# Miniprotein binders against q9h3h3: the designs that were tried, part 125

Target 1, 235 residues: q9h3h3
Amino acid sequence: EDGFTAEHLAAEAMAADMDPWLVFDARTTPATELDAWLAKYPPSQVTRYGDPGSPNSEPVGWIAVYGQGYSPNSGDVQGLQAAWEALQTSGRPITPGTLRQLAITHHVLSGKWLMHLAPGFKLDHAWAGIARAVVEGQLQVAKVSPRAKEGGRQVICVYTDDFTDRLGVLEADSAIRAAGIKCLLTYKPDVYTYLGIYRANRWHLCPTLYESRFQLGGSARGSRVLDRANNVELT
Key: E = the ipSAE of ESMFold2; O = the ipSAE of OpenDDE; V2 = 0.75 times the mean of E and O plus 0.25 times the DockQ between their complexes.

## First folded at step 12 (miniprotein)

Design o24 (at its last look DockQ between E and O 0.01; V2 from the best seeds 0.00; counts 0 for: pae E 4.6 > 1.5, placed apart)
Fold by OpenDDE base, look of step 13:
Structure o24 (fold): chain B 235 residues (1-235), chain A 103 residues (1-103)
Amino acid sequence: as target 1 above (235 residues)
Amino acid sequence: GSEELRKEVEELIRKAFELVMEAIYLARKGDVSEAIQVLREAADLFQEAAKLAQKAGDPELAIYALKEAALVLKWIAELLEKQGKPDEAKQAKERAEQIKEKE
């Protein structure tokens, strides 16, 4: 995907945050209802715009599952943005370390594993596996994009509370692999999204911190995780 | 030709989404009034893109641009309601409904 396509997809994803979400909340809904909910709202059939014949009649931004331990904490996003504007005005060098420090200072620490899948049974099956892992407490929260365009890929996002906690990031990768996911995963901090740092940004910052590749017969985790910033394997 | 028009449509859509991202940034910052203004500009660009797409003979692209315009107008309505401007919100919602009728 070229830089333009990545920016476009990022803009569409951000816009989707403003629309209603279809949520299964394991804190308030019995786990026994998950299968019926998954059957009612398969991601491959839920449409972004609420098209005729879709399970949703109104626009949907995301389909999400909240685990029992999920606590929404976005941190000080306003303070982060103000500090970012001040930093840009200062003309100081901007590095991954700078962004990490800003994120820590303002408690904007969430990040996500991302997987892109074509619409269809494989996507719905992958989502069902992730949703079950969230409800069972192996993962905290996940979301999947609805079907927007014909032939367009959908994204599953699996969140972690702290992108600076390498162990937590790796544990989430293991849980995703245990759910039967074998595709490429990329990990992105939310701070990069909040600050508009996408592919081909003017600071040459890579918004992907980690990459996970499935490995048969390898480590107990079933994946190989690469630190993109340092080009070092972590597993 | 039709190809040049299609490129122009794609550029308008790109710019509209850039404005949407800016508006979301502004809204998160608490600058709701400025966010609404930027979203109005985005909605106008999507509508222009739809008109050009129709001229280019690409009805699917036109419908896509109209759908995005309607979403933006709905967001404007929601933000206006939060600002205590129900009459302006109603006007934005009515515009969104009029776009849906053209789809």
Scores: ipSAE 0.310, ipTM 0.702, lowest interface PAE 1.6, mean pLDDT 88
Fold by ESMFold2, look of step 13:
Structure o24 (fold): chain B 235 residues (1-235), chain A 103 residues (1-103)
Amino acid sequence: as target 1 above (235 residues)
Amino acid sequence: GSEELRKEVEELIRKAFELVMEAIYLARKGDVSEAIQVLREAADLFQEAAKLAQKAGDPELAIYALKEAALVLKWIAELLEKQGKPDEAKQAKERAEQIKEKE
């Protein structure tokens, strides 16, 4: 099963993307309704498949909050995938720079900060803080996985619109920390997701571009951010 | 200002990458000599981008551009070996190694 872990995660992610989402959309819903929505759908209680006693009766793939300024644009994903196939058949070595330039060429520039938390109060509190930051305009869009039947850690994804804009990515990190989040954050550009590049891939690429660690008594942003691609600290 | 210089560097890198993609198309058609010619242009643009990035005060971008130039030159060497031109392949490999030493 170890050899299939990345393929299983990709299949699970695809299934979740295709199932219904629970969405609070600030573009069409008053901000005053957010607290009631959060109380109705805490991520530790919303189940992946609609278990008895859950607030949801049907499967839920993701729980999401869209900010008032959110404008979805996934870019030229089909062209990205075609160019990727051509590069692989060419025999040219694949590097992190290859992925960066593919993303730029095809305008697939979004990425996300990830945090993994066990079900319970800490997860629900973190999600509520992130959701409020999105509705208040400090962040643009976020989603959280529902509770799986087997339990285990859940993931909060906080999106940014351009992973090549380091200042924008660091601003999102700062907004997450301002919401009181102190856990480890990792950043993954969506180009890696669309191409199915996970940890332990055959190209030895690191899909985690940045790591953010909370620092007690640290920088103005309250975190230490490491560039995993170049092994360089940014803060 | 230096931000305008960084935009020029990124434009050179973008053009070099587009030439790499063009060379892939040419090689797939069997036009290997043309692919090598286009790749030599790409390598030159990456090296130009690296020099300009250093002037812009962006050593990370300069190192990136140099790494890309070296990779293109190694690919040129592989294509030249397949054409039965080992002396030219050796020169491309030596150029790539000299670029890697500057990192």
Scores: ipSAE 0.195, ipTM 0.640, lowest interface PAE 4.6, mean pLDDT 86
Fold by ESMFold2-Fast, scan of step 12:
Structure o24 (fold): chain B 235 residues (1-235), chain A 103 residues (1-103)
Amino acid sequence: as target 1 above (235 residues)
Amino acid sequence: GSEELRKEVEELIRKAFELVMEAIYLARKGDVSEAIQVLREAADLFQEAAKLAQKAGDPELAIYALKEAALVLKWIAELLEKQGKPDEAKQAKERAEQIKEKE
């Protein structure tokens, strides 16, 4: 496996949160300004480091769109981390159920659908579709990574406020599909991100809770969704 | 040879990113002084990686490592500012700008 690339992607995602974000906030900005904003900051051209010739002169961590009804709730991340350290020291089993309980106890409930796309027109088009769905109220919040390295894929993250609310997670999937997205989607709770649990983790946990695959011509929902933790099809 | 140097560069970058993740975890926890120390080690490793990448004849990898070092120094400056250490923060910012100009 490409351990270096996996570690690099994990560190890049975490580090991006430390830098400024380019935000279109529909709570305070008229929806009529969205198209101009998208044209000014296409994710294929915005650079992570503020490279010469890009729309940004300073480092950018994320490009984000907040919906009109977006109400951020990050929960108690410090409490979560303290409980996680106590759990590791206690010798108790570390399982998906244990992490779910820590997340609920500390109200760290948000999660996200992820899609990875190569830089270019298709990425910019997909992001524009997602951004419009957010501004129109079909999705709550989304962000996309800037361009960091030649040939590297970029990620679009579409957030839901509660990963334990299966219906809400599935509704977000439907809205993504309605926006014209056909690529593979994977869903990850933010509790895994805050605790540093990625694909190749020490505890052999699967950080992906759901997978969504586009169904050509068959599904009323436009996709087949699998619960990877329980090996159950949700369509 | 050149192959061995590239492997050393990749290991330095890997180690530096491990330190970056550790520092972010510490910063979120509120252990800001410890986070700064770990970030300084990460910045040093990225700069060392850049020098070795240059010797290995890989200027793209060297530039990448320098860009990461500049970001880490910028974060160090922001954390130092929060700790009420503006002189140290200014030094970190100036170092980040020096590295950025080399690219």
Scores: ipSAE 0.484, ipTM 0.774, lowest interface PAE 2.3, mean pLDDT 86
ESMFold2 (binder alone), look of step 13: mean pLDDT 87; pTM 0.872

Design o25
Fold by ESMFold2-Fast, scan of step 12:
Structure o25 (fold): chain B 235 residues (1-235), chain A 103 residues (1-103)
Amino acid sequence: as target 1 above (235 residues)
Amino acid sequence: GSEELRKEVEELILKAFWLVMEAIELARKGDVSEAIQVLREAADLFQEAAKLAQKAGDPELAIYALKRAALVLKWIAELLEKQGKPDEAKQAKERAEQIKEKE
C-alpha cells in the first residue's frame, strides 16, 4: 500500500508477470487436491527468487488459482497500448472517462480487488479462504505475490471479468467477505495496471475505482463499498 | 571502498531494469529482435552488478543480481523460440543454467 513508484520497483512488478507462476488450475485439477497444494505453497514462505529454505528453489512471479469456469480474456492489450501512446502524444486530457473508453474500445475489461497483508499466518489464512472460494465457484480467479527479500507486504488480487459491471464487482466483494476477509479492499481496473497508473501518477488520477471496508456489529451491513471517483456509497 | 562499490551496483541494477522496461515495451509492439538486443544488455549489466556486489562484500545482493540475469536470459530464449531461432534459444537457456550453478 505504500505505493512506491520508482522505475526500479515498477520494472520489478512488470517482471513478476513474465516470470514463472505457481498455479492451481481447477479446470484440470480436482478440488480435493487444493488443501495439499495450499499447504505446500503458503505465500508467506514462497520466495520471489527462490531459496533453499523455502518451498521453491526457482523464481516465482505469482501464486495463482484458476476457477472451474475461468476463461482468460485480456482483450486487445496491444491495441490499447498503441491508443494510449497516441492519446499521450495528442495532448488531450487524461481522465477516468478517457481511460474507461479506451478499455471498452479494446475489450480490456477485467479488474481486481486488492488486499495488502504482512507475511505470516494471517496472509496464508486469507489466501486459503480466497483460493477455496475460487475453486468452489464463488470467485473466478485470484493470485498472490510471493515474499520479497525485503519482507514487505504481500498483495492478494481477486479478479472480476468486467470493471464496468458494478453488480459483478460488488458480488465479488461479498464473496471475499464471506470467505472471512476483514481487511481494507481496493478495486483497480486492469487497464490502469497496463497503462502504469499507480498511486503517484503524473495525471493525479485516483488509482482505484472502489474501496471496501468491513463492518461488524449490530444491524450493520457486511461491508461498505465506496465509489472513489463519485464519493458515493454503493451498499 | 565497499560503500562506493555498493552504490555502483545499485546504479547498474537500476540501469538494467530500465532496459528490461524498454524491452517489454518493444516486445509488446512486435519489435522482438530489438527487444532481444536490449535484454542481452540488461543480462550483461546484472552479471556485472553481481561481480561488483561480490567485491563489495554483499553476497546476497550478488545472488539477487545473478538470479535476475538468469531470468532475463530465459526471456531471451522464449523470444528467440517465438522468432523461430531454436539454436540461439538453446544457447541462451544454457547460459541461464550456467548462471544458476554459480549461486
Scores: ipSAE 0.012, ipTM 0.421, lowest interface PAE 8.7, mean pLDDT 82

Design o26
Fold by ESMFold2-Fast, scan of step 12:
Structure o26 (fold): chain B 235 residues (1-235), chain A 103 residues (1-103)
Amino acid sequence: as target 1 above (235 residues)
Amino acid sequence: GSEELRKEVEELIMKAFYLVMRAIELARKGDVSEAIQVLREAADLFQEAAKLAQKAGDPELAIYALKFAALVLKWIAELLEKQGKPDEAKQAKERAEQIKEKE
């Protein structure tokens, strides 16, 4: 039963990807327009399927901010899928290391830090901080989910280009913390999404690679990061 | 046996999800026709997964797979409407409704 819930959430995420996005694109829009755009589309008020009483009358899948240097690269997803089918047929063990190798070979390297926040002022404030960091160049790209009909937490996704670049992943964590974010963060490589690695996966893989917890006190990065794939604390 | 069939169902469902993700990327790039073809393959895999789930004695898993098949067909219909192909979109919607009736 719980497995059905995890797969249902994956389906909802895929549906959101297919619907229109509200995008602030710093490559084509002056940074001076960001504050007005954030005021017009606060994520706590933008509705998933549209409502005449909300900022949107039509469905919105995601609200996104693209940095000035943003260059999308999904890699060779077709080659990844073919190699994945071959791997499953081969009987070789399915491990984080094996998935990492497939991702590198097929250049499917992007990943994201995830944070979940309840609808309201704190979510909108967190998103505004992340959006400004993207436009200012400390982060590359981010998106946030719109408000669901039943309520519940919304998710902010902050992307990095290469999940195998540990320093880059940690630098993104530091930038998120510098933006004032104090909640739990988890990091998921997009290859896990493409290969359907969800909470109830048959290979019993942890669906995230890193976990970041805000640390009160003297950490130079403002957080403690756990490498879940290797089961070691990095800071 | 039944346990082997369940593994096959899982593999079909996973492959279908991979195709859906690929189709989303193709649609974003503007390769809408290729996205539709990939989504049609995904819908077929979800339907095949449902048949195998029934054979494995797992009707709940079969219903789950059919729900995704119907959802994918609705996405195909939306993409076809955006391409100015309303008759093909209607056919895809009719297929989705037929699948819902099997649920």
Scores: ipSAE 0.012, ipTM 0.350, lowest interface PAE 9.1, mean pLDDT 82

Design o27
Fold by ESMFold2-Fast, scan of step 12:
Structure o27 (fold): chain B 235 residues (1-235), chain A 103 residues (1-103)
Amino acid sequence: as target 1 above (235 residues)
Amino acid sequence: GSEELRKEVEELIRKAFLLVWEAIELARKGDVSEAIQVLREAADLFQEAAKLAQKAGDPRLAIYALKEAALVLKWIAELLEKQGKPDEAKQAKERAEQIKEKE
């Protein structure tokens, strides 16, 4: 059963990536147009497959904001996938270290902070804060899922260019908190996504490297960050 | 004992990360010289944590602390380059590579 659910989730993620995206691109669009764009496309109202009653009549896979300095670099995903197949066939141990090394070798280094929020004002407000931080240059790029027909939570993804650069990952967390975000954040390298490794995978790998929790009144940063792999508090 | 030493190591690592966060905020505000000073203190604490972790019989935690020290030194080098201090940046990079050789 878990296998069937994982296959369904992977298929949905692939479909979303392939469907059209609604993009605010700060490289070509003045920052002064952001507020109007956010008002036109609040993620709680944009529907996944389109509806005449929503802001979109056509399918939308993702709603995204690209920063002024954003330069997409997915690395060698094809080479990564080939090496992963060879590793599985070889019988060699599959560990976090071997995946990290495959990612480095093939330059598949991007990763993301994830936050899951219910559709509504709080989601739209959180997305607006993140989008402004991206356009102002405090974050590089972000996207948010559209609303599914059944409802359920939507996800905001805030990307960093190198998951092995811990300082960059922590700086992104700081910028997210400075934008007013107070919910739980988890950080996942894209290498796990490209290889289809999710929670409860066959290899018992934890795709989440970091967890960030907002702490009221006690921390200068506004958050407590845990290194999940080493079980060490970074705060 | 080794359990008490491990708690001391974890506290040093926590203190070092608080300095890293302070440096991030200073750099965001444009106080780059102060950020570099705070980062140097953080790198020293990570190295001290690594030595204590080795004494505690925890080589994995020691390697973790050394990796953090190397990352901090690389960020110091980046900030020094942005300040137009390439010779000091080179020294920081060399220190980071020396620490990596201990892994």
Scores: ipSAE 0.000, ipTM 0.268, lowest interface PAE 13.4, mean pLDDT 83

Design o28
Fold by ESMFold2-Fast, scan of step 12:
Structure o28 (fold): chain B 235 residues (1-235), chain A 103 residues (1-103)
Amino acid sequence: as target 1 above (235 residues)
Amino acid sequence: GSEELRKEVEELIRKAFELVFEAIRLARKGDVSEAIQVLREAADLFQEAAKLAQKAGDPELAIYALKEAARVLKWIAELLEKQGKPDEAKQAKERAEQIKEKE
């Protein structure tokens, strides 16, 4: 399972972005149709390559739900990539702060809370809860990976517009907890995804900015959140 | 032996994905022609990996490599279409479908 390069992991994730998506778009589809759509496309049964007997006949990269107010803004990804190339050539240290500055300069601000679950009822139930929260307006947008292989974990991604807006990131965490999610969550800015910052990256950066653990009591937001980049507790 | 061949297959797949990542980076930077060239190299490596996986007696790994080769060729077609080269795009799509049928 491990031993792949960060580039390998980045390429597989980006390949999923390039393949077709199954989307429930609340901007154009009535909320009353969500339950039927969730029943038709449970993520534990949707296969990555459209295997026989699955709900999909063609490859699927992601299963997604867009909220009514969702307005995608990827920023200047082309400018980000050019600046990243220049940074690597400059010999300047590559740090969380340097990457944050590149992201701000090029307006590549979105990020996501990640949760990894095994295929099955628990995954499908968690996804349904997140999807309903998106359609009801408590979250903006979310995606879940299709089933790639027997026994492999799938990932649910819950997006926020601006990873530098700590209050917004924490508000999304609270909404995820309110939807009944109690597993470990980690937060990753999309700039890290675009630049190939994963577990085994050659710059030895932590691939996530925040970590959320469920807190039964004592936290106003229902969880304890750590700033992984600066090694500081936020709650 | 087959274990040595399987390690070679895994190395080819790893190199192919590194090329895919580089191509995505180039495409997002606006260097689309260079991205297409790098993607063609990645598709070739995935096909080579599939052939070697068959020799290693690992049909599941061969199918995985072929699926990745077909996906890369479809992406080449989409980039070619954006560049106003529909005939070349059609050829890449046809090649991807031929590979899918081998699976």
Scores: ipSAE 0.005, ipTM 0.310, lowest interface PAE 10.9, mean pLDDT 83

Design o29
Fold by ESMFold2-Fast, scan of step 12:
Structure o29 (fold): chain B 235 residues (1-235), chain A 103 residues (1-103)
Amino acid sequence: as target 1 above (235 residues)
Amino acid sequence: GSEELRKEVEELIRKAFELVLEAFELARKGDVSEAIQVLREAADLFQEAAKLAQKAGDPELAIYALKEAALVLKWIARLLEKQGKPDEAKQAKERAEQIKEKE
């Protein structure tokens, strides 16, 4: 069986979303203040639950940068949850296609490119590049996890408005690459996050829809993007 | 046996996380007092899980469960502060630190 891993991951994700966020909001703050903010709150040093020795004494769920045009819309999450419960009890197969249909029906369309990096200079440098791309308008919004008390990799999330819009997803990948990011990226629709689809899920679904690998020489995009659900190359 | 106790510990931890999720949903809907009550139940389950993990001969699992109990109590304290109940929040924080010291 699955132990308690899916429930644990879902609870931690919800806790992080509900805890305070450190936000640079380009809608209300001049771009000239970004470099100072990044120096004050490097993600490798900001602690999840606060520490007198870190930049924060209070809990921080996420460190985020909002673009000037950012306008969040989570859709009908309540309707999605009800439909998910009905699907689980129906005996109908749970597949990427059925989850996609639920997401479209309930307008839960946002998704994110994920990159996982160890705490340190490379994480802080990657986050700074992403944050500048957001403030300059090449990306819409991004967040990065704070440092866990006992270590572990941190995650940078770069959001797009509609995971069903493949061109928009690919454009975000291109902007991430243009910011100097060369690590593996994976794309996860927020519907999977709301429904608790993580690495250890009982339906054995791949928890991400796309992957992007850095490749120069032949690709005009700077990367190869694969559709994991359908096992086909997109670029 | 100890393997059966370990499975029971895992079930208690799973149920505790389900209560944490329920509490967060209640808090998002503005039902803060009910959320606090459900979080207290989750903290109790994590502490029960830690006790059973010790009996099962799994001290690492016991420490894990105690860390989660302390974290839940810190969440209770934050919600109590938002409700303007600083004395109760202080008690929850002190309980979290006491559990942390048992690790």
Scores: ipSAE 0.384, ipTM 0.775, lowest interface PAE 3.1, mean pLDDT 87

Design o3
Fold by ESMFold2-Fast, scan of step 12:
Structure o3 (fold): chain B 235 residues (1-235), chain A 103 residues (1-103)
Amino acid sequence: as target 1 above (235 residues)
Amino acid sequence: GSEELRKEVLELIRKAFELVMEAIELARKGDVSEAIQVLREAADLFQEAAKLAQKAGDPELAIYALKEAALVLKWIAELLEKQGKPDEAKQAKERAEQIKEKE
């Protein structure tokens, strides 16, 4: 998480979410247009704040692909934020269990597999593979960050509807691996993102719930998946 | 020895969280009564882990397990209230409060 504080990372995430998104929406756009869209908006070339020399002249917060069956449900994020403020003031313990209960109560259940890649061909190729898997129905929705600075890593986020649905999390991992992705993947529930839980958080919580490593020479899903919070091997 | 006991505590905590995850899935599918049963098992395992952690000489791990047991019992109470069982919900809340007093 590049050594930044939780507050700084949360502020940047909020700004990106509020800025315009470049979206390929398979619910309303023919799949045949995807390759042209990917060529027009390679993540390594799309700039965060716009540049007349890049594909965008205006700010772009995220580059996203929505699957044909995608139905957004962010839950009650406002209720989650209010409950979080109350929890911090209450003196109650802040644990993975507490955050899980908070997420369930407010139906903030979505989560994402994260992969961090340097700008360039490898990033653009990985994103194209993920985007095609989304449009083909193997994944539900994904987004990738635009280029914010020279040499900085960009992130691809592949979402699942429910971080408590272990099967759904594992199916998404399998689809990512089938798309040719071999780098380390970590899974983060959106509740952690909304509440500003990053690498160096005050509560000493692991910022991700699952970890996936590519299994060289193996079969059966092509990866090993661990529940990091509970130290349980899922595959 | 205490090191062997500590490993057993961590296994109990791991198993308890697996049950919590199973219960969450059951609740979302509408199998609320089954979710409550699985959550009661999780609460029992967290309490068992706390007792074993005390024997292992790890009071911090014992407190962690007790706090998780109390949180699970509160969620059981919320599910019982949604099912229209306020008396059973009150019992679960009282059990959670008793655990907090032991901390």
Scores: ipSAE 0.005, ipTM 0.179, lowest interface PAE 14.2, mean pLDDT 82

Design o30
Fold by ESMFold2-Fast, scan of step 12:
Structure o30 (fold): chain B 235 residues (1-235), chain A 103 residues (1-103)
Amino acid sequence: as target 1 above (235 residues)
Amino acid sequence: GSEELRKEVEELIRKAWELVMEAIELARKGDVSEAIQVLREAADLFQEAAKLAQKAGDPELAIFALKQAALVLKWIAELLEKQGKPDEAKQAKERAEQIKEKE
């Protein structure tokens, strides 16, 4: 069943969150140390469960970089979850609009641009570019998954404070492009993650709100961004 | 039948996953003792799901459930170490290793 796949993905995500993170925190660490840290912990070499041949012998859930201005704000996740249960039992329609309203009401507004890359030099180079943009203040916070399986794709997540703030979402896209990233990007609100809504969900909702495609020379901003929820081209 | 068992397995995994999410939130808030208790319930449900999946003739699903149980027991051990309970942590880690050997 489709629901089983979503539960499997949710369980793996929760496992990663519980395991230790490798963090470069620009709030407490000089920016001059970033290049050495990136060389020590390239995401293509850091293994999910530890390996004697890798930079880590113990499990690593995520590799993250926190910007100088980073201030974690999850909103009222408990209130969101209670309202979600009430919504499900009420029989009212579950749509992108009702989830957006729930998120706004409970201040669960953060979201992220996602990019999926194969392990190797290109992943490590992309992560280094994103990490530098975070430390330099063009992005606020980012993380990348460790290597779980040989040949399996890894994900880079670049966070924004408010998924309803189109300008903020577009500014993050622009900064990602300026860092040299040319792959497809998709944007997911954290509210969908907290409620367990993934690709295969029982409500048949598309968890992607925005999509960014690189376009060299044809667009002033270097990319075309679509609002998938409203089917509107933003650039 | 085996189809009925598979649906029961899916429900057990869903309930175990919900408990894991609750425990993560409790641990982040510093309610470590409650988080451990909730994780123990989750580990039990994953182990029950694995046994039921084997009866349903689904060894891949059973292995998945066992891997989740082992992972949860590892987290229990880490939280017990943080609480200064090394003997209990060792027991949880030993149970996780025993489960991995059955895979």
Scores: ipSAE 0.000, ipTM 0.147, lowest interface PAE 15.8, mean pLDDT 80

Design o4
Fold by ESMFold2-Fast, scan of step 12:
Structure o4 (fold): chain B 235 residues (1-235), chain A 103 residues (1-103)
Amino acid sequence: as target 1 above (235 residues)
Amino acid sequence: GSEELRKEVEELIRKAFELVMEAIELARKGDVSEAIQVLREAADLFQEAAKLAQKAGDPELAIYALKRAALVLKWIAELLEKQGKPDEAKQAKERAEQIKEKE
């Protein structure tokens, strides 16, 4: 809050996608340069608006690492938006299945595992592990938010190219766990982000499809993954 | 008094963010010229909010509003460059830099 409405916060979140990004692109940069880049731009020190004591002099929306095989495909987002408006005016039910159908029709298939961590050494360590997994080919692409003016937790997003490919989503979870990440993870398809599906939405949809919880012992893969939409354990 | 000024500042910031959200949607739909127009209005409101926040005795809020105004002007410059209007883009960048110098 701090005297700002939900509309102010939503606009700021969307603005991050339009602001400049700090990118380590493994498609054009040798992997040997990664450790120096991570040391130069630890996410706990990079500020959203380029404060005087930070590594950045200009605003930064996201800090990202692209894998060597990464090929971006956002699909037809404009067509998705038009179809969404038509669906809402049609009176048809809005369900996870309906949104999945719209996403497939318009090829808006990417999604992401989300983790929220407080600024500090543990965030920087977790990001370094994720970044190395991306450069080594175990993950495709990831980004982390810079430090906000008001403080609070930062978010690491680890993308998969197709949220309907359950095995690919689970393999990304496994790679995140192998990198030493133990916090709660939730998975959100980008179609939900583009259509504004957040907590307490008017359609009573769960804003994430999957959640992953670290297990001390038990699971062979180190985590339990739950399908939130169908309330079914996948691991 | 200063309490009335603070309420006015908050309303200006709220209105400016509504315009930013409108501009983002216009840009996504390909209505770039309309998006630029709406962003210019948002930048003006953020600058007005900064002046009133300073008068209300809230320099932190004033700095926040100035940073948002500068950022909006940089987006305007990027959109103008993509439209093939480099002279207008340069003007928007210069305005953003001038705003940063105000504190």
Scores: ipSAE 0.013, ipTM 0.407, lowest interface PAE 7.5, mean pLDDT 83

